# Ledger of designs, part 50: miniprotein binders against q56419

Target 1, 326 residues: q56419
Amino acid sequence: MEGRTLEEVQEEVFKRHGVLVPKKELEDLAKALEEAGLLLTEKVEARLKEEEEKLKRERPMRLAGLSYPEGEREARAFLEAFRASYPGEGEEARVLLMPHLEPSRVPEVYGAALAALEKTPPPERIYLVGVAHRPLKEKAAALPVPFQTPFGPALPDLPALQALDALLPFELFNTPLAFREEHSLELPLFFLKGRFPEARVLPLLVARRSPELGEALKVVLRDFPGLLVLAVDLSHVGPRFGDTPLTRTLAEEARRRDLGFLERLAEGEPEAALAFLGANPTRIDGVEVVASLLPLLRERKGKVLAHRLDLEAPTLSAVGAGTLVL
Short names: E, the ipSAE of ESMFold2; O, the ipSAE of OpenDDE; V2, 0.75 times the mean of E and O plus 0.25 times the DockQ between their complexes.

## First folded at step 7 (miniprotein)

Design Q9 (at its last look DockQ between E and O 0.04; V2 from the best seeds 0.00; counts 0 for: pae O 9.4 > 1.5, SAP 71.904 > 70, placed apart)
Fold by OpenDDE base, look of step 8:
Structure Q9 (fold): chain B 326 residues (1-326), chain A 103 residues (1-103)
Amino acid sequence: as target 1 above (326 residues)
Amino acid sequence: SLEEEIKKLWEEIEYLVEMIKELLWEAKDLFIEGRYDDALELLRYAIEALEFAAKLLQRLQELAQQTGDPKWLDLAHKLAEEIQRLAEEIARLMHEIVEKLSK
C-alpha cells in the first residue's frame, strides 16, 4: 500500500477544508501557543514526563469539588441524594450500563444505577469499561494503578489485568496520559467505589471497536469473575454536535435511537442494537464499547431502568443517558 | 550510534503524539463550546506538530532501514500508523468545524 505521505494527507486536508493557513500565521500561532505554554518546549516535555511518572503510581481525582464532593462525608450524602432521586427498585446486575455524563444533569439515571447496585452482591472485581474521549495508541487501554476517590483508592486487580493483557494482540497498558482527565472512568467509579468499597477495579478505555477485547474478557471472566460496567452515554444532538438547535423532532429521534438501542441490548441482541443505529446519526457514545463487548452481551436478558435526554440550555443541545442491567 | 539516534527520534515523536492528542481534546472542548475559531487555532497547531512528527518519522524510517533491524522497522511502522490515525482525526474535526462555520 503506497503510504500517502503525511504531506499528501495534509495537502488533501487543506484542499478539502480550505484551511490553508499561511506559514507566517502558523509561526505567529506557534509563538502565541508557546507563550501560552502549549508548545512542546522542554518545560512541556518535562511536565508531560512528570505527569506520566505520577500516573505510574496513582490516578488522582480531577473532578472532586466540581462534579462530586471531595470529602467522604459529603460524598456519602451525595450518593444518598442520587439514590433518592430514583423512586424505583433496582435489579441484580451482572452487566451494568450506566452513564458518564455530569451527574447533576441526570441524577435519576445514576440513581437507577445505585438501585441496581443495591441488589447486586458485592463483586470481587469490577471491569469498568469507559469511552476514550482522547486518542489512544491502541484500540483499547488500561491503567493498572489506584484511582483516587473520596472513599479511598480504587485498587487495580493486577492479576486479572495481566491475564487480559496476555490474551490481547496489542499492549493493553498504553497511553497512560489518556486516563489523566478521562471522566468516563472517574464519574462512574465514584458511585461504584461508594457502593463496593472492597472491590478491585479494572479501568479500561475503548477508543475504537476491538472484538479482541470482548473475546479476551470472556476468557478472563471465567477465571476472574466480576461485575462488568459499561460507562457510556447515548445520543449527542444539537449545535454542540453538528445539528440544529434541539427541536421536538430531533429530541424524539434521539429518544427513539437511545431506547431502541437499550431495548435490543436488554433482549440480549447486541448485534441488532448496533444494526438498529446504522450510521449512528444521533451519535450514541457507547457504540464502540458495545461493539467491543459483543461476546459478553449476547443472550443476556435484562431491563432498562432509566433513560433521560438532558437539555443543555446554553447550547440548545442534548445528551442521552441510560441505565441498563443484564 | 544509529540506535541512539533512533531512540532519541522515537522519544521526540512520542512527545509530539501526546501533545497532538491533548490539542485534539482541547479543540473538541472548544468546538463543543461553540468556539470554532479557537478550535481551529488549536488544530492548526496540531497539524504543525503532526508535520514535524512526520519529518522526524521519515528520518527514523531512514535510519531503521539502514540498521536493517526488524525491531526498528516495526517501531517505524507503528509510529507511522499512529501518526496517520491522528491525521485522520484532525481532518474529521476540522471538517465538522468548517461545516458549522458554513451554516
Scores: ipSAE 0.011, ipTM 0.257, lowest interface PAE 9.4, mean pLDDT 86
Fold by ESMFold2-Fast, scan of step 7:
Structure Q9 (fold): chain B 326 residues (1-326), chain A 103 residues (1-103)
Amino acid sequence: as target 1 above (326 residues)
Amino acid sequence: SLEEEIKKLWEEIEYLVEMIKELLWEAKDLFIEGRYDDALELLRYAIEALEFAAKLLQRLQELAQQTGDPKWLDLAHKLAEEIQRLAEEIARLMHEIVEKLSK
């Protein structure tokens, strides 16, 4: 019949929002992988298990010969070229925010980071915090093995990593495979190892907001002082990232968001930086890292050395990158 | 508050959604190159991220229902539709890979 009560209309509205997850489609997907891809799935799982075992010993280079030169001398010349692309002087950093996107796309931004490292006394260790591009079993993870670079292996700071692990409510060394192909650590590490060849490293990945990580790191840094590096990119806009094609207006908005975010961090106001981004924080890569590290960023003033929004014309997309010293 | 918890879940879900989109983009590129094993490995990671996003979405939905605010209920529905579309894209690419391997 044609009549309906207000309660029936409300219940129908709630029902339309009540069945949210395509559980059957996820189950069908898993079943398809199991049935039709059994041989490849088992082969892939065997390969991953073998790679996980290898990661107990070392993390090999994946981007050598692609994003940076494999040879030490060529790698050194490559670093000097990036430094030369930044006309300014750096400032000493206790906290450094730098990008992790392809260096050749934003050479002046990496040059600014190198300038800051030149003004920074050699640290005994570097806390290198990147962004996970593979799922982690926990909100954050670390891999306690040497990371290979053209400048020799970056050795893990095992005592500091163990101190960190002891303070966390989860196992820190929880997803070794996430580190096999991870440019958010490998690309910044290339520059950091080139400048500080004797420094040990704590290679850390953040997948989701983890305030317990920031609290634990604040404690560990008191006993094991070192340079904190946030290896994060800024705005991700355009079709490559599930957004609309880049327009002049959207590019200007992205630049404004990036700079407003960085400027508030430079004032020692990380909560204000997060609030400034508004309702769409997913367009900035560094949000989860900054949100996890709040205790280390509060009341620490600094300076934005460089910023670029790199335009990727073929996809009408862009990625923001910046260098901030605190 | 409920609103603050919803916003945090929304941020976490969007982060996972972006990861899934990047993994799909890379998997499609590998598929075009005929690198089927590598494409399947990326799709396995995409499925794991998708399952995680779905769990967070269920929690967001529970909180949205508690608010009674149509704004949050509409958000939950839009996120569910996006996750569903991504699941369909993953399924389509997997079927294409299986088809290629069975010919």
Scores: ipSAE 0.222, ipTM 0.656, lowest interface PAE 5.4, mean pLDDT 85
Fold by ESMFold2, look of step 8:
Structure Q9 (fold): chain B 326 residues (1-326), chain A 103 residues (1-103)
Amino acid sequence: as target 1 above (326 residues)
Amino acid sequence: SLEEEIKKLWEEIEYLVEMIKELLWEAKDLFIEGRYDDALELLRYAIEALEFAAKLLQRLQELAQQTGDPKWLDLAHKLAEEIQRLAEEIARLMHEIVEKLSK
């Protein structure tokens, strides 16, 4: 192992993350963090620094050839196949809720989103709000760079992003590395860019609920109108997520929670949707995003177009996905 | 009120705990595949999330003590045990990775 000694790495990580005030539980945590502090090797830090600098210029495709085709012709055929998986008609969306789950697992749910986009006039810009799967330095973040897609780069709407940043009590452009592998933006963006190739994008992540983000976005949307997309999954149940193995009863509860949440959103009652979930026992992914965006969701009536609770047989777990138009 | 603030902290801690579980699951998969540097990177993220959760837990523990209500004290203890368990899992995986890299 090249670089600093293991003790030096451990000590440095502990100092960066702080010393916890002594309590038995916190003292045990401090000891475990010191042991875990071996994570910060010279090689890993050098790689992350280089990738962070690249992310200040562009965000490359990470899932081409894995979740969708890399070539433009194949990518367009892929979109058409997904649209065909949903036989229904869409409705015009001012707000679209769509999943970020692996597309091949829920083809009709993504197909329903495409059906909605067919009925939606091409927007000048898309506010794409995903869920951070890495810690952010603040409650929310954006990355104001082109995101590469098989359909060409999705260009950032810099004036709208700057206006949003100016209205927040924190720096919006705070954690570039959190975007590097963030599928909650990349997977929906593939579908959105394929349908709206001229639209600019505001790529946003929510880590923890941020009422200030919703208030700021309400102001920015008045000056910079566009399509608001909540790129969120629904219930997460089973051993992969810390539950007992999936049973029929747990799956039915997850479906009930997913649909009850979506239906209340469709009634224009986002506070009621959150209250319905209570402590969120099936770990619906969209809660933090919805809680952040309340001012944009109130009194907007709409329709649930699709839902699936997708089984992960090898893990005895399931993830819910839905399509909602407001 | 104290109880409303405790509930807000509880929700934030649960969100961070779920993030740590997913990062740890992913890191274990990478470890099994022999991708040790990638696994270490994810453990770095898990440690950051754990630090945030621990700071929120400390605040929750202080508020729970102010209430004197056994319900909130029991919640704080349960959350501390879960965070401690996750920290120990992170530490164990990190030691396994370091062991493999020293091979």
Scores: ipSAE 0.318, ipTM 0.711, lowest interface PAE 4.2, mean pLDDT 86
ESMFold2 (binder alone), look of step 8: mean pLDDT 89; pTM 0.875

Design RV1
Fold by ESMFold2-Fast, scan of step 7:
Parts: sequence; structure tokens; C-alpha cells
Structure RV1 (fold): chain B 326 residues (1-326), chain A 104 residues (1-104)
Amino acid sequence: as target 1 above (326 residues)
Amino acid sequence: SMEEKIRELAEKLAKLAQELAELVKQGADPEEIFKKMEEFYAVVEELYDLTKEMNNPEAILWLDETIEWVMEFLEAFYEGNVDYAVLILREIALTAALLAEALS
């Protein structure tokens, strides 16, 4: 830890990964890794370089057998069960906001997303925008390789990715390793690929607000039309995220914050949605994504199909999830 | 066995809830209450993690009741409603004891 306090490390981990690690646990972890001789080892560096080279060819599944079934037949049944968990009808989406937390925790929210996708004409490509849970060299990044899924590989839209890269003031393909373990892309992609097996994908990560990304995407979407998907989770509350233990009052406040944010997006007012969060903008991991994509969200009206605050009882914490169509 | 460990944790939770209720009722030093709450939460976390593998409907019911009471206790405690917080801690102790009995 180069000149960082434990509080600064804890804060950065929370902002980037949505996890608050207590100071003692960070100290104990650092000591254990140091004692094990794993910190700063040449072997770790060599392994990371090998993984980076592998990612130039394909992005393998990491959560198969854990968050979703590995086999195609079982994966199809799993997806159909999620759709069945939402009794409502979907609406056509030009822009879809959906979660990226563990699907089994909020099946009805993913079911609402599937319902929207059923009403949406098959897109030629999907712009899948997730949240970087690892540092990026730039404000945003993409990985232009096939992403493996139980339904076959999701192929990159290389012409559209190249068009996007050409419009940005930074190299778009800047941090391949950030994609190795990224659930904000892998989990939504499972559902998107299952519903639209022929669609190509632009897998995008946002680490910090990038207005230039939104401006470039507006141009690219005109020339390469497709479905825009914002894969974001909502409120993060409780001790796991640096708060006091969750109470019913705090849970209701989190629900109101989530719904107020989503409702303003549904009115085509993304600046008002960001302002509504006030002094606590990092509590919703989609803030940087929404702030980056303002030109694509303004004056686009829609509907909130589902919202849940998932309670993590053992940590007395909660994460909000929602499905919004625009 | 897994059920035996869950039973032991439920018994420990019941005892900690009773001890915490006494401290809160007496208006003990906030530092002392906080220390007891840390021990209480550690047991809640461990108990919940282990119960995910539990296949006992009665035990699952009492665990769900216990967690619900924990949430209600936290709200009462942070709102400064000491009398209600104490009553809820007694409910936590009771439901944890019933969880332990269901696993016996």
C-alpha cells in the first residue's frame, strides 16, 4: 500500500467493488499475503501476463456452475424460470437498465428484464455497459473478443467497436484484465445471449464518468443501431458497505432513493436523477454509468418494471436492483 | 455435525441477546453495549451462513423469525426506544432458543 491509509484503501475498494472491508480484515489480509510471500511476487506477475494474453482471444465463463448452469439445456431452463418469476408483461426497450448482482437474489427483477426483451425486436447488436469492479487505465474500456456463455459465444461487433474507439480521446481497449472477473457484464450477458443468440455485443465498462463516451456512443448508435443495456445495481447499504446495520427505516430510505432515481430516469431527466441522490452519489454503482451516458438518456421516457431491495440478513446489509425500460 | 454447530450457535445467540437486553435496560456505557453488539452480530453472521445448508423447515422458520426481530431491534435501538429495543431482544432470545430446540 503506497502511501495509503487503511481508510483510503477501504474507501477505494468500496467505490470500485461495492465491498467495505473492515480495517482489521485489511490488516490481517495484508499480513497473511506478506507472510505467504504472495505480495509482489514475479510468479503473480507472470500469471497475470498469461491471463492478459488469453483475453486477447476470448473471455471464458467465470460464474458458470456458480451463478448460472454450465450446460446449455440447464441454462435454458434456468432462464425460463427467471422469466416465470415475473407475472407482468414487458415493454419494448430501446434502452434497458437491469441489475448485475447474483440473479438468484432478485429473480423477479431479472424476470422483468426478460419480459422487456420478449417485447423487443431482436437487435443486430447490444451495447452492454457495466461497472468496472477493477481499476481501468482510462475512464472506460472494452474488450473486443468473444465472451463465452452456455448458449455459445457472444461475438463482438468489431466494426462498431472500432468506430467507437476512433471517436474517443483514449484507447478503448486499454485494460483487458479488468474483464477477466467482471460480473457486471457476465451476468446480464447470460440473459441477453439466451434471449438474443444472434446479436453481437459491445462489452463496455465504466470506472469514472466519461461524457466523451456518451457523446461517442450517440454517434455510433446512429450508424450502428442496437439495444443499449445499462447493467447497474442500485443502493448499497449496511455494514458491508460502510453503513450502520440495516433497519426497516434505512431500508425504506434506500427503496425511496432507488425509486426516485429510476422514476427520474423514466421521465427522461437523467440530470435530475443524479441530483436526487444528493451528497451520496457513490451509494448507487450506476451513477458513473448514467453520468457518462447522459446524451443517450435525455428526453427518453419509459417505465420502471420492477424494483427490489435484496436483504443480506447475515451482514444486515442490502443491495437494490431494478428493471427500467426507456 | 452441521446441525449440532447451528444448535450451539443458536444457544449462544439466545444468551447474547439476553445479556445485550440487560445492558440496554440498565443504560450501560455505549462502548460496552457496542462491544456486546459486535459479538452478537458475529454469531448472527456465522449462524446464517451455516443455515443455508439446513434442511429442517421448523429450524428455518425460527431462523427467519430471529432475523426479522434483529432488524426490528436495530431500528428501535437507533431511534432511542430503549423499552421497545429490550422487548425485541427478548423475542430474539426466545426465537433463537426455539431454533436450538428445533435442532435438538
Scores: ipSAE 0.006, ipTM 0.378, lowest interface PAE 9.5, mean pLDDT 83

Design RV10
Fold by ESMFold2-Fast, scan of step 7:
Structure RV10 (fold): chain B 326 residues (1-326), chain A 103 residues (1-103)
Amino acid sequence: as target 1 above (326 residues)
Amino acid sequence: SLEDEIKELWYEIEEAVFEIKELLEEAKKLYDEGRYEEALKVLEYAIEMLEEAAWELQDLQILAQETGDPKWLDLAHKLAEEIQRLAEEIARLMHEIVEKLSK
């Protein structure tokens, strides 16, 4: 066969099909992106190194002015507006499942969580379990530093974190940089700190199922009782998540899977909840968290307070969110 | 404000990224059907949109640098990684199509 170049193929395609392969345009674009990346990299690397050093002392707000107000007064008004968006009453939580997606998308779901927190006695500490959105060196991690909020810093429960670390077969404080930008902790923490300003926090991330984490947490909770919060989103469907454009059938399937998952958790049957999802085709990100925390979720009955599949019309995509009290 | 301008550019880039992903999936479908010439036309449109997103990203990068806030610099970096990934996927598919058309 002929040893043809891309340039020769481009000419042949143009002659036969009237299509010009934009090889030069693609090369120019790739070069522009590389140059933009190089210029950005030098400045970002310097800033990220500075942020890594700061993360050893405290975790700064990342989403203030984006997802919630930076000022305390404005943050309080924002919190109360979310509570007002939920017309129902809450109920006392020993375990709370709440979302971590952009709050403005599902205000009534966060409002339901606030209603539950309103009925819950102030805990001495909150075990806040989120989902890792970047790789961890181990299956789970924690960051033992104050987390800044508009309501003041959420202080770490150092004795409880150290007790947890001692029970685990891996180093708990293994990936500080994973906490630099982690909305699955920051967004729930905003609401939790607003309601329980005196509570200390164990900020935990799960990347992969860790049964040893759940077993260790069961032991630590006996000596250091507190509120367990699972900060997880439900179905992720549509092109934004590598899926087909949202159809009514796909939206109905997502709602069915979200509610079936939550209702089985509400019956105290977390293994049944996981089995119901099977291969998790609608991408519920809470699966790894629930699978890790089985000993803490078994035989705890509760109630689904709210659920919404939020439709993002510009992207033809949707994310499920729910509030569950156990 | 600088932050409002950054947010506006961020939204525009996200919209472009979504549309580019849809075009890329359509091009893959056409490729699987052996409709190589039509796949190239779709990718040509995707490249035009990706170029617009890249220029908007450069504007966002400049504004982020002016704020001196690491959150905006980090956002610009993540958006750059996403746009670079899409450029690489488009380039790979275009190369495969051109190879098919040369046979």
Scores: ipSAE 0.000, ipTM 0.269, lowest interface PAE 12.1, mean pLDDT 82

Design RV11
Fold by ESMFold2-Fast, scan of step 7:
Structure RV11 (fold): chain B 326 residues (1-326), chain A 103 residues (1-103)
Amino acid sequence: as target 1 above (326 residues)
Amino acid sequence: SLEEEIEKLWDEIEELVYEIRELLFEAEKLYDEGRYEEALKVLEEAIKLLEEAAKLLQRLQELAQQTGDPKWLDLAHYLAEMIQELAWEIADLMIEIVEKLSK
């Protein structure tokens, strides 16, 4: 829905499906957005169209100089420092779950991911599945352009992306602007490109559960084998995320929730992992990704290499992060 | 003070965001169960809370601008993006529900 008004969305639904969305509900939503000053203006829309056009050629770095170094040599040293922060050895990954929050907050968790990548044979391509932090026009999206990194551009696997698009009931390349600023892809990609400089990528975002995406990916992976990476953070607790201030009890509940989720995934039981969260309500953004990728996660056993709940004391909030190899 | 008022509005907005996310989760669960009309009613409640959150955000934005402090301006921007994202998630699910109800 990016770059559209709610009225335009209603018109689009009527044109595509011959169905009129309840007007009052859409009007109430539009009024709320207008009152908050959140509706796009003509000037903002013009700027966004220019940015969207640029994204047809490449996706530039947004976090270079902030979350990781711009220069290749400095970036390499930075990556090796993260690996050194994890004292263990990795295990070969066919599926890797890793975080996408600020790396400096959980260095040992990213170090565990790097350790797993060291034990993994270089893949021809990486299916990098992140979480949309901006609205998508469909349940999922991809951007088929080079993603810039300090280690050079991560090139898109166009044949595999086109194969995926052909199998989906919606347009895969539907929301380029959602990729303009998306740390759930950029931060994991920094580490993945540093370890596998020759691998092509399929940069995918999930906004809502899409079983059809998982089914299509299972087919595509058969013809285009590669490493599947789920770039997801775990529990989000505290006032920053609309919760009460963090207490020791709430922190322990979040850790237990995260580990219970990861351990069930490690047993090859993703439905049990989702059911566990349903019994223990949480704001784990990985839920939509796991629910979408069920066919790829069933009966794959593995190991939780690391988990941390990172506390942000000023806001009394925390985000869980983990590394899981399947 | 302006900062005390901002912190109070911040707390109120985050409480509403929590409730909205819970309602969105419940609506998605009802949708998965084929209970489309019930899912739509839950989303209608979420929209009412979103309207309340948007009004509080507008007030917070005004106060943040009065401070001129980057800290509060950044907070206002962050909350605005979060509320906008929730609004589009609600709209997207509502469209899907209406499509299902038409069959």
Scores: ipSAE 0.000, ipTM 0.298, lowest interface PAE 11.0, mean pLDDT 81

Design RV12
Fold by ESMFold2-Fast, scan of step 7:
Structure RV12 (fold): chain B 326 residues (1-326), chain A 103 residues (1-103)
Amino acid sequence: as target 1 above (326 residues)
Amino acid sequence: SLEEEIEELLYEIEELAFEIEELLEEAKKLYDEGRYEEALKVLEEAIKLLEEAAKLLQRLQELAQQTGDPYWLEMAHELAWEIQDLAIEIAELMHEIVEKLSK
């Protein structure tokens, strides 16, 4: 349904520029490049192996200069501007739910997260749980290397990661390439490292429900206490995520579903939060993370500090974002 | 299984997206060097891969719908937008190359 054919690309060139590339010439050139195509596939494979090898040493910044400033001083000013965008006070967090979409779209939501971090004693380590945007070989994965940030490298908590790996029925360090361009870890980490520069991290991705991950984390957190961060976005509505253009009514329904989900989490009732979503269909990428972490969320009461449904006018679509302290 | 087929399609589409991006970068380099006919040949292969990606994306959406799982639907939509963004850049560069070759 989404994607383009050769004819569609030619039509777009014609519509934008009034010129069509001759189809026969394109076909002749494609045939000439069939042998070269095999070599390009080998080149892609070689480059993927090279990138995977590099990820054994460190995870470089990918969004510096795009989503946040590359320089430390500029990054600090940027972070403080986000804090200033939230007029409220934070609350101490043992569990923090925060978004991972482009920060400039929901500055007050990230500001609320920063306010919560200000009230939270510096943790020795952060369990940062994001959402996989690329396939994982298993239901969850981790990358046990330093993650670069403008505030210096966020160092992995190797003993805690190894303790976690030992308790899981699958290899935890199973898909390094999935971490190469993963904004659900990189964007929250920018804010977390800015506030807790000495904290080590466990960078975790969830692709599908893994109750075994939640059970293992419950055990590991007993021996390696730290801050649990769920880096998840909420409702995804509109043509970018489906066929129906966003209307005011649908936006209000999405806000209601997001808040209903968050309020049930705040009451320490994560199963009720998931059931609420099942009864009120919506695309929330946090579902798999919450479903995996049930043992860590039950009977933890807290507060929703912020919520926003951000509109993408060009696509008539929207993404929900919230900050929840437990 | 259904999930296995979806995972395989995601892998194939991501690999195609990576190949298309590599070809686009090579074409931009050739364009900057004034090697317009060679840049066009590279973009021809990219267009062929776009056609393949479009067919796989359609299959992926069909299977994602069968799961009823928002995770797979969101993955399919994100990949579709990624592929379409590449197609737009290819079309824009191709227009510039055709203009240069017309001289």
Scores: ipSAE 0.000, ipTM 0.243, lowest interface PAE 14.9, mean pLDDT 80

Design RV13
Fold by ESMFold2-Fast, scan of step 7:
Structure RV13 (fold): chain B 326 residues (1-326), chain A 82 residues (1-82)
Amino acid sequence: as target 1 above (326 residues)
Amino acid sequence: SLEDEIKELWYEIKEALEFAKELYDEGRYEYALEMLEEAAWELQDLQILAQETGDPKWLDLAHKLAEEIARLMHEIVEKLSK
């Protein structure tokens, strides 16, 4: 009910359907939901504090058995199948842009990322930058704990994380609960840990543009060199994302927007990539990540290895995904 | 038709409820609760459309869905209480 009054709910219903629901039936349902909600609010707060405390020790898998296999052997076979789905060769990456949407929807795009990782020397650490799907207390956050994967825990690079924290005008280790259910880190991490089992990780989330994060990361990368990974999806179009139903024309426009954005990044012109999106508006969750990391993306030329606009026919919606090496 | 709209909501609510049960079995209580909250809002729309048809079978089906949603919510609350 989210604190709405019964009368407000009835008004909305009347305006939408031109009839009033029986007041007693609506009141009975609202009372049951309110009773559950009152107890749940107290218990959910206690549970969230318990989960926050657990997150001081480790971050457990949430998508194992759903988006990837739980067992190490099955996970390895799964990863190799994704690599096999991409017929091309990779390129060495100093910066890798890869998606974070459900892997089974765009296997060749994840396969391209795996191909790039095969050509990349094993890094000592991975700066994994994802998109916050929950509010953060600050513009960005990190969780300095082991992240569980089927390939073993991905260990945090504590010295590098502390160095980063020291350079930022805000506390980096904020909003630990935002990491409890965060697929923009968990899904790329599955693939990265499978390929670089010895690498430590800096798991970072961006909620809003933070140029101070990009400047600080540029400094930290000099002392703690590693692979920079931007885990971002591209266009989000259609009713599932609060937009108009997908048409052939809109799908083609989304493909052109995605590729135009990626190609400008590949030329080492991230400001031009952002300006291109400003002139050709689209719903991309990675814009804030790219805008935050400008100092790390300028003058780095590279190559777009793969792109797909994944069509979801039942909802007339689509999500763009790409792999870019810089 | 109104009956077709009701059928769509019925299937959506049933799917959400079954998915919430799967999430509950997996220990994903907060996500299960989120699914049940959406199902409860859809159920309200179902009840309104059922009134317009004048067919008591849809009100009976809506009542059964409401019972299942409330039951599962109470089970989640019990789990979160520990």
Scores: ipSAE 0.000, ipTM 0.187, lowest interface PAE 15.9, mean pLDDT 80

Design RV14
Fold by ESMFold2-Fast, scan of step 7:
Structure RV14 (fold): chain B 326 residues (1-326), chain A 82 residues (1-82)
Amino acid sequence: as target 1 above (326 residues)
Amino acid sequence: SLEEIEELLYEIEELAFEAEKKLYDEGRYEEALKVLEEAAKLLQRLQELAQQTGDPYWLEMAHELAWEIADLMIEIVEKLSK
């Protein structure tokens, strides 16, 4: 925050290290850093402009060959293996909460989501709400282009997206680059497109609480009915996330916190779910999504189908994942 | 391999924190840059290992750290040029 002159830098180095760096050497270093910074900035800006231009046409797969198979036939078998990992029956969903964590870590949780989709009539469109892992210019954003999947492109619902944009106090299509690498949309979309190949999609990211988004979505869903999907992960605990190493007690606390949150949502009490987390803060990336979508979640009862705390023994860390139908 | 990734993540975050401390608290820009150069070398190794796991979680963590290091380097250049 504080700007320092070369003179101040020279004085500070002398005080701390007893070494006097000649002013000319500091000036030469500053010039070299300015030139390096300018060149790096120009290259970064040019690359970002190129990527942004590409995103005007389509959103390519980033995780194909990593989190899911690139080929359609292999992807289909992969999806069915996840369904098979969940022994239960699903419930019909009008609202589905599912994870965006690496699927191989919590196969039963994704299997539960697939079971719910199996019991759900094919929607004309899916409102897919994920969490922004990069800054957005506004509280929320959407990208109105085809999203590539192994099952073919998930086409945007342009009329519904335009209706949503018209109701918001900000430009909905405001940060295309935030969608370049966004697993909270790409991973759930793989499963959703595999189950509902004809459904169009509204790919939405939430960075900060936007009550106006929930209000607008309630209006748009009336005219453009569809399946609402909240793609959110639950507790993030342990050293990987800046916390103390995971113990049995802390793992049980995280599971209890996740389930308490989900069960309150299942009772149609999303404000109570948020208040419950406030009493016991863990990093749940779904908080901003739930807080934004309150009008769509109130008085809607449902069922928790699955929950898992994915344990990373080497890091003594964990991430919670769950499937909830409303 | 996962243990090596964990060790690299920890070391890179420690170096980033040390560089931030040198930048904002100490005004030791030359040392901050050297620390970030070391972090960048470890980050390259982390990216290689993350790619070998086939797990996008590790690739995303490596990418996040790459931007954190880049942001600190840009901040040092901006501070020094004032």
Scores: ipSAE 0.000, ipTM 0.159, lowest interface PAE 16.8, mean pLDDT 80

